# VH-VL binders against CheF taxis protein family member MJ1615, part 47

Target 1, 255 residues: CheF taxis protein family member MJ1615, of Methanocaldococcus jannaschii (q59010)
Amino acid sequence: MIDKSSEIARFSGKGILITPKTLEKPLLKWEKLEIILYKDKIVFEFVDKTIEVGVEDIEDVGAELPKKVIDIAKSTLEDITYHSSIIIKSKEFGNVMVGFAPETSIYGKAPIDNFLRKLFYILLNKKEVKILYNAGENSENTKWENGFLTFIKKRIKDGLVTKIEYRLVVEILDNEDSKIYDIFSNIKDVEIEEKDVDGEIEPVLKILQVKDGKDIISYLYTKDKKVRLFILRYMVILLDYKYIGILRYLQETVE
Below, E stands for the ipSAE of ESMFold2; O stands for the ipSAE of OpenDDE; V2 stands for 0.75 times the mean of E and O plus 0.25 times the DockQ between their complexes.

## First folded at step 18 (VH-VL; framework fv_acimtamig)

Design v4 (from t8 with heavy chain K101Y; at its last look DockQ between E and O 0.77; V2 from the best seeds 0.71)
Fold by ESMFold2, look of step 18:
Structure v4 (fold): chain C 255 residues (1-255), chain A 123 residues (1-123), chain B 106 residues (1-106)
Amino acid sequence: as target 1 above (255 residues)
Amino acid sequence: QVQLVQSGAEVKKPGESLKVSCKASGYTFTGYYMHWVRQAPGQGLEWMGIINPSGGKTYYAQKFQGRVTMTRDTSTSTVYMELSSLRSEDTAVYYCARGLYEDSYGLYYFDYWGQGTLVTVSS
Amino acid sequence: SYVLTQPSSVSVAPGQTATISCGGHNIGTKSVHWYQQRPGQSPVLVIYEDSERPSGIPERFSGSNSGNTATLTISGTQAMDEADYYCQVWESYTYVFGGGTKLTVL
């Protein structure tokens, strides 16, 4: 009785469609936008235009908006203090960027982040990975483990209520007993390094964590380079790891 | 121990304004949103708007745009709600309610409520 | 604008299970919160994030949310549970309440 096209999440606010054609137009402006996420597709509903693509055609999340787009918001006094973007692949037009911002900045980043949590779930959940957990700098004799990305619920007490967060982890299945590696917490550094994975030299994420005063170095391999990009974006945008390692080159523009 | 203590009941005439205070204690005042919610006699709850005590930014329900003003005084940990051009249908109990602000989740519910302030608008 | 629909009243015998529904289009994709309001009192949060209990709320209160319906369930209903119950969501920058359900324990 489950419909694959059932709505998963919705963002309501302001948006701007950025293509080569729209950047040339004198009428480029921020306007009302609804973004609707489904299991297999994402839909952008502007005032007079609707754009629909499969989720496999999402190319990036949170890339910097062009300066012209920021300037248009300033000149029309649109408040885009908190904003983000999604880049999609169009057969007719190549890459298309959709900038978006909440209707009001009073809620901070929360309206964007709540939508993006659902989007990153779709983009990252169940994706296959290989991991060398806590392998250190001298990892030549450490065996890669096969696993997948998943999200777990974390509870943090605050007075009468509990903050509920869904955090990305790596799960390994071993004879009905699974292991969970919380590789995305307490991160001190992130870099890309080349390592031998199944006989081939591949780019992998090197993640340095500090736990109980000790450095823990792990390596994460993803076959799909887009999945690697989404992991990095997830760390910057939702986990707020802005100024460590290579993540400092993935900052959103704020002026 | 979190407490929200509101000003006392008021009787108003149509065309006047009301101003209700809500004094917060037992937590970091500027770390949480404050909301105003009203309830007409025998009726349900109606959200009026939100203020961020850090900086004083506000957002109002469209129904009250142009009539409602929310302010705060951080030195006294107090939020104020003013409703102008009162009508008989503005007769209600007015509540302040605290909203948790956590970077992604704390916007969506009210964990502590004031005792309510009855405002009666009659000619 | 987004509408939450609740029955106006529900009656149960003491010790029985009460269920209070909250209907809304695609409400299963939203976080639903529930408040109890006893006569003459302020609302009290009893369920947040669909199914979580604040500290001090008895375990007999539970919640669920899927599809187009969220449900507050009170097992082993007691006389002190007699109150009005409101569901609430955040939608499009506003806070939307259901119309309320009066629970009577006879």
Scores: ipSAE 0.648, ipTM 0.845, lowest interface PAE 1.9, mean pLDDT 88
Fold by OpenDDE, look of step 18:
Structure v4 (fold): chain C 255 residues (1-255), chain A 123 residues (1-123), chain B 106 residues (1-106)
Amino acid sequence: as target 1 above (255 residues)
Amino acid sequence: QVQLVQSGAEVKKPGESLKVSCKASGYTFTGYYMHWVRQAPGQGLEWMGIINPSGGKTYYAQKFQGRVTMTRDTSTSTVYMELSSLRSEDTAVYYCARGLYEDSYGLYYFDYWGQGTLVTVSS
Amino acid sequence: SYVLTQPSSVSVAPGQTATISCGGHNIGTKSVHWYQQRPGQSPVLVIYEDSERPSGIPERFSGSNSGNTATLTISGTQAMDEADYYCQVWESYTYVFGGGTKLTVL
């Protein structure tokens, strides 16, 4: 068990605090930023201020930065080629977006992605979901299965070493045995569709995969709308499905 | 078989510059980061800087900023490290070390090392 | 600056287990890597990502990392294992080495 007080991850680089109010400030600039992730909270340490919020107050991850923020970076010759954002609900500052970028672009997006992998782990791990696996559009006989989002290890060889990557999957527990559904690989399309979930019509994720040359359709339901959003963000940011189905619109809507 | 072969030992005077080369072979040169690490006699390892696969970006340890320049030549699969304004304290064995492929998975270590180049700075 | 602390020296009898520690603030949240350097030779990666072994490294080498301490363990220590060992992490875009530990096989 992870101690709630223990640091899980840290991002070091530069950042910018974005609110309607701060955007109007002439002195708005990118400044040194430390983002510290804990099990229950996330802390943004700027040079002159610190913002601390609960994990539950994270509203979005990876939203597009406003154009003005990009222009500011250009004007100050800040290299923010690689950047991301976290939207939080702060008691002190209200709804705010924190843009962040690595200190140097030498590693590309790696520093960001590494941090976000751990963030998504905190946001998505062990979240309850329902799944219709390989149900197709006309499979009236498929029943929803109760499961959890979880992360599994994937090994990739690289010279003398083997890289370990954690991948999001759905886990079904059945009589002390676990069944894993890898529904976030080889994705061809992602849509939202209304389906009957336990007698109620609910929006669910429709995921089309290609496996062994065959199309497989699965449906994923989560009660928490934010979890659904985070799943979609995960697909875009860490799995690089940014042009697939509804995922293409996630990047365009928050500008 | 991955090999990193460095240039030979050098003797320098204070105020001069050194330039060490590291020729890589046995792998896709343009796919991996390269690092320079030095070790003073009887001392530990000290990271100097990194150059990305394309050679277009570098990042140096703060201690060496302004004095160190790393470059790479794709045509010869060679990486260079130049250190200027040499001091006696710069006497060390200098190593090139290969990083990982594009560091895409957050792995920041050195899997292959050159044989080292001894540089002696003395009056 | 981030600092890694290692004991200056560790001694072990042949066949016994050697343990080398690497201390650092919240090092358990980082990936720790270990290098072996025999006298007059270049460093060699022996453990990466806390506990992974590169191809060619004997199974007697293992690693762990939690809290504020990473540990390199060498079981059934052999004379050939006599060397300097360095832990290493990445912190704030810098590669940081420990001070090194001289392992002597008695």
Scores: ipSAE 0.731, ipTM 0.874, lowest interface PAE 0.8, mean pLDDT 92
ESMFold2 (binder alone), look of step 18: mean pLDDT 92; pTM 0.942

Design v5 (from t8 with heavy chain K101W; at its last look DockQ between E and O 0.72; V2 from the best seeds 0.00; counts 0 for: pae E 2.3 > 2)
Fold by OpenDDE, look of step 18:
Structure v5 (fold): chain C 255 residues (1-255), chain A 123 residues (1-123), chain B 106 residues (1-106)
Amino acid sequence: as target 1 above (255 residues)
Amino acid sequence: QVQLVQSGAEVKKPGESLKVSCKASGYTFTGYYMHWVRQAPGQGLEWMGIINPSGGKTYYAQKFQGRVTMTRDTSTSTVYMELSSLRSEDTAVYYCARGLWEDSYGLYYFDYWGQGTLVTVSS
Amino acid sequence: SYVLTQPSSVSVAPGQTATISCGGHNIGTKSVHWYQQRPGQSPVLVIYEDSERPSGIPERFSGSNSGNTATLTISGTQAMDEADYYCQVWESYTYVFGGGTKLTVL
């Protein structure tokens, strides 16, 4: 188990603190930023201030930066071609958005994605879910399976080396064995649909995949709305499904 | 097979500039980052900088900023490193080293190295 | 600046296990890579991402990384393994090398 006090990941670059109040400041600028991720908290170290919040106080990841912030960067000739954001609930500052970008664009989005992969791991790993796998549209006779989100290793050969990629999946425990549902690959469409979950009508994710030339529909339920959001953000940011189904609206909704 | 072949040894005087070349073959040249690393006699490895696959972006170690220039020529699959205002301390073997594929994530190491180029700076 | 610390030298008898350490603050949270450099030769990648072995590298080479120390282990050390070994990480957009360890096979 990871020690709660141990650093898990770090992002180094530049950042900007975004609140309604800071947006009105004429001297708002991108400044040096260190983001340190722990198992239970995330720390934003700016030059003159530090913001620390619990992981549970993370409200969103990868939300679009306000246009004003982009304009500021342009005016100051800051290269923020690649950037992301984290929205947090801070006791001191309230709801704030932290925009962050690499120190240099030399690696593209890699520094951001690398950090976010670890962040999503903290946010999503072992979260309980219910799943209807390959249920089709007429799934009235299909029973929900209890499982949890987990990450598995995918190995890809690259010359002399093998690259390792971690991929989000749903794991079902069946006695002493585990079953893995890879429902976040080859996605054709993602929607939200109301379905009966244990006698209650609940919003669930409807995921359409293409496997072996066939369409497969699965439904995924989570009690935590934030977890659902993070799953969607994961799909957009790390799986690059930016223009699929409801995912296309995810970036437009949050400023 | 991947090969990185560097230019020959050079002798320079203080204040002059050096320019070392690294010709790549055996792989998709435009897909990989390239680095320069030097090693002074009897000393360790020192990273100098990186150039992206397109050659449009570079990033240099702070120690060399203002003195080093990295370029690449796609037509000849060659990367260049120029170091100006040479000092005796710049005497070293200079290596080109292949970095990662451009779409790689989370990997920051060198999988192939050139044979090295000895540059001696003496008055 | 981020610093990696290696012992200057390690000696091992043939057939024995050699261990080379690489110390760094919270290095366990980073990916550590190892290079072998024989006298008069270019460095060669022997371990990447803490414990992954490139194709062509003997199985006697292994790596681990936790806490503040990464370790390169060479089991059944051979004369040909005599070389300088360097650990390397990426930190703050810079590639950082350790000072290197000279491995002598007695």
Scores: ipSAE 0.689, ipTM 0.865, lowest interface PAE 0.9, mean pLDDT 92
Fold by ESMFold2, look of step 18:
Structure v5 (fold): chain C 255 residues (1-255), chain A 123 residues (1-123), chain B 106 residues (1-106)
Amino acid sequence: as target 1 above (255 residues)
Amino acid sequence: QVQLVQSGAEVKKPGESLKVSCKASGYTFTGYYMHWVRQAPGQGLEWMGIINPSGGKTYYAQKFQGRVTMTRDTSTSTVYMELSSLRSEDTAVYYCARGLWEDSYGLYYFDYWGQGTLVTVSS
Amino acid sequence: SYVLTQPSSVSVAPGQTATISCGGHNIGTKSVHWYQQRPGQSPVLVIYEDSERPSGIPERFSGSNSGNTATLTISGTQAMDEADYYCQVWESYTYVFGGGTKLTVL
């Protein structure tokens, strides 16, 4: 049978456990942390404690760290030039933030990004969506298509080496044919709007792309608001879309 | 065409220090990592550490921490590796090797290697 | 302290297929790179990212990685392929090499 507890990814570095209670303690510090990702769970191994939650209990990725936590790193001379966070739902204590940073900044943000690519794959792959692709601002006559999120491997030539990139797309399965909508490239604007989705008014993502000099406006609906949040985080963190539309309110603090 | 040209072979005594140079050409020196890897006679490859020539930041393998120092001179596009407190077990060919820096998808391998520098440590 | 295990040697007749293994715990979750070192020469990258070939490396070189084993495959082996081969990963901010495999042709 399938072994769902096989390790998919690991991040080794520094971490800090953030709750209202820990923020008040004078002994709060960044310490050694291992983050281990499995298909169905994520494990945070600190020096003297281990926190394990199901993937469904991940609430956010890449939320801004509190200023006090940044100041603690400076006062203890910990290099957290590149850092990120994961918010999890604890059954005992509610939401808990785990801040993390690589052991050294020499590799830039690559250690974080490589881990987060695997995490976003788990959080987003095969999630059901509905889409109005290239519907324009007048979308009244366009019918929602049912599809799902998936990742496509791209090969990008760079000198003698080919870079491997995994990109999020929307896939529609129809009559054994499939269509791929690459709505996460060339983005000029992202907003949230209310739209009629099969008879109910729901919040959806409005995505403006510019492709071959043409504006393409698409609308993306997800049942799960966390999936919508993870899509937005993915665009900011891994696709490096900054300061456009609603994404300007989702920035991580980095230098 | 990328070239990494290293300094010539050396003979050292136990307790001394060695310093090997690696001059880069054919690319933007500060745009790529530089690594040092050694190979004892008849043995495999052993990674020693990495330097970012852009700011001079380094990271060393634990085995060499406290004995190895890596530096660079951006005006001559040259990286140096210094190993102190030499022992006969430090007899090896020392290689510089270039790592990618420009893209996080390809940072974890070596695409070009220097010709190697034989350092012999004997009494 | 991550360990990569390779066989010490592999022998193959000219024109046959050579297979060189690289064992490691959960190596299938890591990116594996391979280097060729001909006698008296510097290492040369022949496979990166498990299965990708740098420009200029013959198509007879291929790679795979799953579970606890990564594999370098050389089809139509030629005398010039006689060399030492090393697998390598990045793990916890360090670069780890396998012990090397000497490929003998004939």
Scores: ipSAE 0.578, ipTM 0.822, lowest interface PAE 2.3, mean pLDDT 88
ESMFold2 (binder alone), look of step 18: mean pLDDT 92; pTM 0.946

Design v6 (from t8 with heavy chain K101H; at its last look DockQ between E and O 0.73; V2 from the best seeds 0.00; counts 0 for: pae O 2.2 > 2)
Fold by OpenDDE, look of step 18:
Structure v6 (fold): chain C 255 residues (1-255), chain A 123 residues (1-123), chain B 106 residues (1-106)
Amino acid sequence: as target 1 above (255 residues)
Amino acid sequence: QVQLVQSGAEVKKPGESLKVSCKASGYTFTGYYMHWVRQAPGQGLEWMGIINPSGGKTYYAQKFQGRVTMTRDTSTSTVYMELSSLRSEDTAVYYCARGLHEDSYGLYYFDYWGQGTLVTVSS
Amino acid sequence: SYVLTQPSSVSVAPGQTATISCGGHNIGTKSVHWYQQRPGQSPVLVIYEDSERPSGIPERFSGSNSGNTATLTISGTQAMDEADYYCQVWESYTYVFGGGTKLTVL
């Protein structure tokens, strides 16, 4: 059990606070930034200011930085080859985007991804979902199953060591037995489709997978639109499905 | 089998430079980061710096910035560490150690080590 | 700078359990790795990512990490386990080692 008061993760590097107002400032620059993640809140510690918001006030993760911010970095010779962003709703500053980048690009995206893995865990773990797994041609006879998003450990042996990777899955609890649906692997296509969910027409994620040379279609419903967004961001950022289906548009539309 | 073989022991005078080599074999050389760690006699381990798989990027511990240079030669699968303006305090065993694979995340440890190179700095 | 604190020495009788601590601020949120260094030899990775054991490392070696303390545990300690042990973490794009602990098998 994660203590709410305990630090879960920390990102150390540089960052930039982005609002419509700050973008107009000529002195906008990347500065030292510490991002501290807790179970219930996230803290952005800049040199001269600290922003603290609840996890529920996180609006987006991994949105593209504005072109102007990139140009500023170039002009100041800042190494932001690898970067990401978090959009938050702050009481003090309003809706803001925090861009962040490692202190150095020596480690590639690893520092960012490592932090984001923990962030997505906080954002997505144990979220309630409904799933139609492998609905195929007989989708009319398939009933929605109630489940939860969860993370499982995948182990990959590499020489002397075993690499551990946490992967998002859907867990169904039925009669004291757990059933795991791995619907976020071998993805061929991702779309949003309207389907009947418990008597109401709702937008759901349509996920096309290829397993053992066969196409498998599953549908995933979540009541929370933000959770849906975070799932999509997870697919793009951590699973590297950048150009699949609707995921391709996630990168283009957030400027 | 992964092997890191380092150059032999050296004796240097204050103000001189040392250059230690580390030849890697038994794995895809260009896939992994390489590190240098030193250990003064009777002392603990001290991280010096890292070089990326391509050799185009380095990052050094603050203590060694300005004095240390790490390079790598893909054709010979060899990594080099040069330390300039040597002092008596630089007397140590210097180790190369294999770091992350370029496609790996969160594995910030050293899985293979060279045999070490003793460098003695004395007047 | 981030600092890892280890006891300078630990003594254990053969067959007994040795415990080596590594203290650091919120170290439980970090991945801790452990190295064994026998006299005159290079360091050897014995635990990585808090509790994972590399191939070839005996099962008597285990690790844990929570709060402000990581722990290396050696059950059924043998004479060959006499060595210096170092904990290590990644912090602020640098690699930080503890001061090392000399384990003596009595």
Scores: ipSAE 0.190, ipTM 0.725, lowest interface PAE 2.2, mean pLDDT 90
Fold by ESMFold2, look of step 18:
Order: sequence, then C-alpha cells, then structure tokens
Structure v6 (fold): chain C 255 residues (1-255), chain A 123 residues (1-123), chain B 106 residues (1-106)
Amino acid sequence: as target 1 above (255 residues)
Amino acid sequence: QVQLVQSGAEVKKPGESLKVSCKASGYTFTGYYMHWVRQAPGQGLEWMGIINPSGGKTYYAQKFQGRVTMTRDTSTSTVYMELSSLRSEDTAVYYCARGLHEDSYGLYYFDYWGQGTLVTVSS
Amino acid sequence: SYVLTQPSSVSVAPGQTATISCGGHNIGTKSVHWYQQRPGQSPVLVIYEDSERPSGIPERFSGSNSGNTATLTISGTQAMDEADYYCQVWESYTYVFGGGTKLTVL
C-alpha cells in the first residue's frame, strides 16, 4: 500500500437523508447510496449530493429510524426488514441521520453487519479504557487498571475451512507483558453506575458475566461518552445482546 | 461428508427450457445458501443466482432476470434451477455450489461444488 | 459491474514459483477467494479470505491482497498444479469471478 487515505469498507444499497427539513418534503424517498469508510473519514454518496465528515463527527450508529421513513420504505422497497442508521455532526445542519438498507434481504443482516463491523473497528479499536475486572462488591478501594480496547481473532473449525470471528476485548499492557480480559462474552446484565475513577465520580459500565457457572462483575470506564455509546451499540448490533439491562433501550429493530 | 449431486447431461433446442437438480447431503440443508454458477466452453465462471433453502427466497444476476427460476424441496434436500427461452449461448456446464449463512469476516465464498451438468443447446 | 482482471496464462518450470494476479479497483478492501479447476473437474477452493488455506491444500499455496491487486502464489510448483485458477469476490450483492488463468508447468 502506497496510498495513506485508502478506502477501508463500502456499503452499497438504498439510503435516505433525514433532517427536520427533509422529513417535511412531499417527495421524500429512498435512493441509491454508497457509504465509503476511510480510517479518518466517512463519505455518503447520494445521487446528487456527497456528504463527507471526519470519523470524530460520527455521533451514533443504529439509532431507530422515524416511523415515516419506515413507512415510505414499505411502499417503495422490496423489504425493509434489515436496515440501520448513522448519525453525523454536519457543520451546515447539526446532527443528520442517514438511514440505509441493503439492495436485497436475501443475505439477511450480513451486508449491514459486515460494513458496521469495519466501522466499529474504527470507532473502538485502541481506545483507552480503565477497568476493574472481576471486582465484586468491594470495588470502591480496588485500583483501576489502564488498558485499551482491541479485537482478537477467534477461529472456529467448520469442515474444510476455519471461520474467523473478531471479538472485542480489553488489553492491559504491564511491563511489556499483556493481559486480555474477555469482558464482552457471556453477558447476563449491563448497567451504568457512578463510581470513583481516579478521584472523580464518573459513569461506568457495570457488566455481569456468567462463566463456568460463576458470576463475574466488572466495571469499564471510558473518558469519551461516545465510546461508551459505541460499546453499547456494538453489543446490541453485532453481539446480539437484546433485552439485558440498559440494552433494552438501545434495540435496533428488525421485522 | 458434504455432497452435492447434480442431474445428468442434457441436449436442448433453442426456445426450450432446461431444469437441473442438485441433491445435497451430509449437512443441514436449510442452514446454507445454494448458488448456481455456469461455465461456457472455453470460458470462465459466471454466477447466476442464489437461493436460501430455509424460506425459498432468491436473488438472480441481472443478466438472467426473467429467464431463471430457482426452487427447492426441503423434503428431498434438493435445489432446482430452470432456465427458459434457451439460446445457443446458454451451452455450458452448470454447477451448484454451497455458501455459508453465518455472519463472518469474509464469508462470501463457495466451499463445496457439485460435479456439474453439461447442457448443450443446438439446432 | 465490478471487474476482476487476470492474465490469461502463466507458465513456470517445475520447482519454480508461480504468481497469478487478480486486479480490481480497491480489491485490497475486499475478501478475495481462489479456486483451482483441473481439466474436466469442478472448481475447488484453495484460498479463502485473501490468505487462508482450506484443510487438505498444500502449504505451497499462499495468497495476498493489497491495493488494487490480489495474488495467488504457488511455490515449488508441481506438474499436478497445472490447472485454471479463478479469483472471486462478493461485490454489490453479486459474486464476481476473474476471467481465469491457465497455469502451465513445463
């Protein structure tokens, strides 16, 4: 690779630009859309308009589409069962929602998920966190460990091939040694609590896992509120955690 | 042991239809996509379309829209491909090929292929 | 409408390394799969997801993908490797094959 600004992923399908003004237009419709992801930016190519923002201007992924937009899709698209959204901060319009759906539902949610997997990698990989792993009830006097989010490769044998899954984990670097906490598997409950994080009271994720018949309670701090939102969206969208804890309020509906 | 066994070779006239079968065994039939790919003499591979055996939903390459129909019979674990209004250019070996359903990084490939069915369209 | 371009043929001597290219716009962002088709036989998957080898495929087969080119490499080429080789991607809801490369071992 010679090009420093290379395309990482692309979604092709149908899309709709949602602002207060566009929702009032009589000719609001879904149209051809290409979404192109780069390391530092994301580009939305509609038929007559191109919108480009830095990755730092992505505000949300997978927020529920307005009912009017879904109703338009039901009358004009073959199937709206699988869809998603990206909210971006536009200098001209403030927050803008881009709804998108695959050209066909034959592949299920895979076309969306394959694109979003690349997007969440950009949004979450190497983000700094602090963690209290398996801290239990006495966590208030336990020292936070500094780490970062990373993705590890999991291999699952399936006949002649090995299926590859990428799993989000927390990595701790300690004197050129590393430790991996698999905090995002076997989750039974997710809540937000306030805790003392290095002298300041901050909202943190409380994650209850059940591993080998044992309850494991961990706490995860992210300084950036958007990173915390993206972790929650990742759990709902790509890990299929549905109605556990606070995730019940973040469902991206299909059907 | 995964096997895809196709029906035998056929000779057709222009304007007729062909129907090729592909019987699957050794795996859960409704858990995987089935595709049809053809290869004209001396030419490369050409994807024709996909069927989801679970619900029978299909998606066809644009070139074959209006001429191709893919169906399945879950009781016999068999998929069928019918191509109508045949032309001499439709002379090819027709393959069924299996694809994965599961979300996976890079899941869009064909892991098992049928033996192929030669269809000759001549006057 | 995505196009994959392969050379029509490649010739190597036994024991040499064969390189088969697959060109496509931004192909480095896609997952590339490779199939071997021996004369009179069905295609067989030899590389998937750019560089992974299915069980039973010899270690002399390898793959890479970056920029606008994916490459299938066969080291220590043997007479039994003489076949047609196809690259393939999924793009815009369809499956796209390269035109194929005839590998001759002489």
Scores: ipSAE 0.623, ipTM 0.831, lowest interface PAE 1.8, mean pLDDT 88
ESMFold2 (binder alone), look of step 18: mean pLDDT 93; pTM 0.951

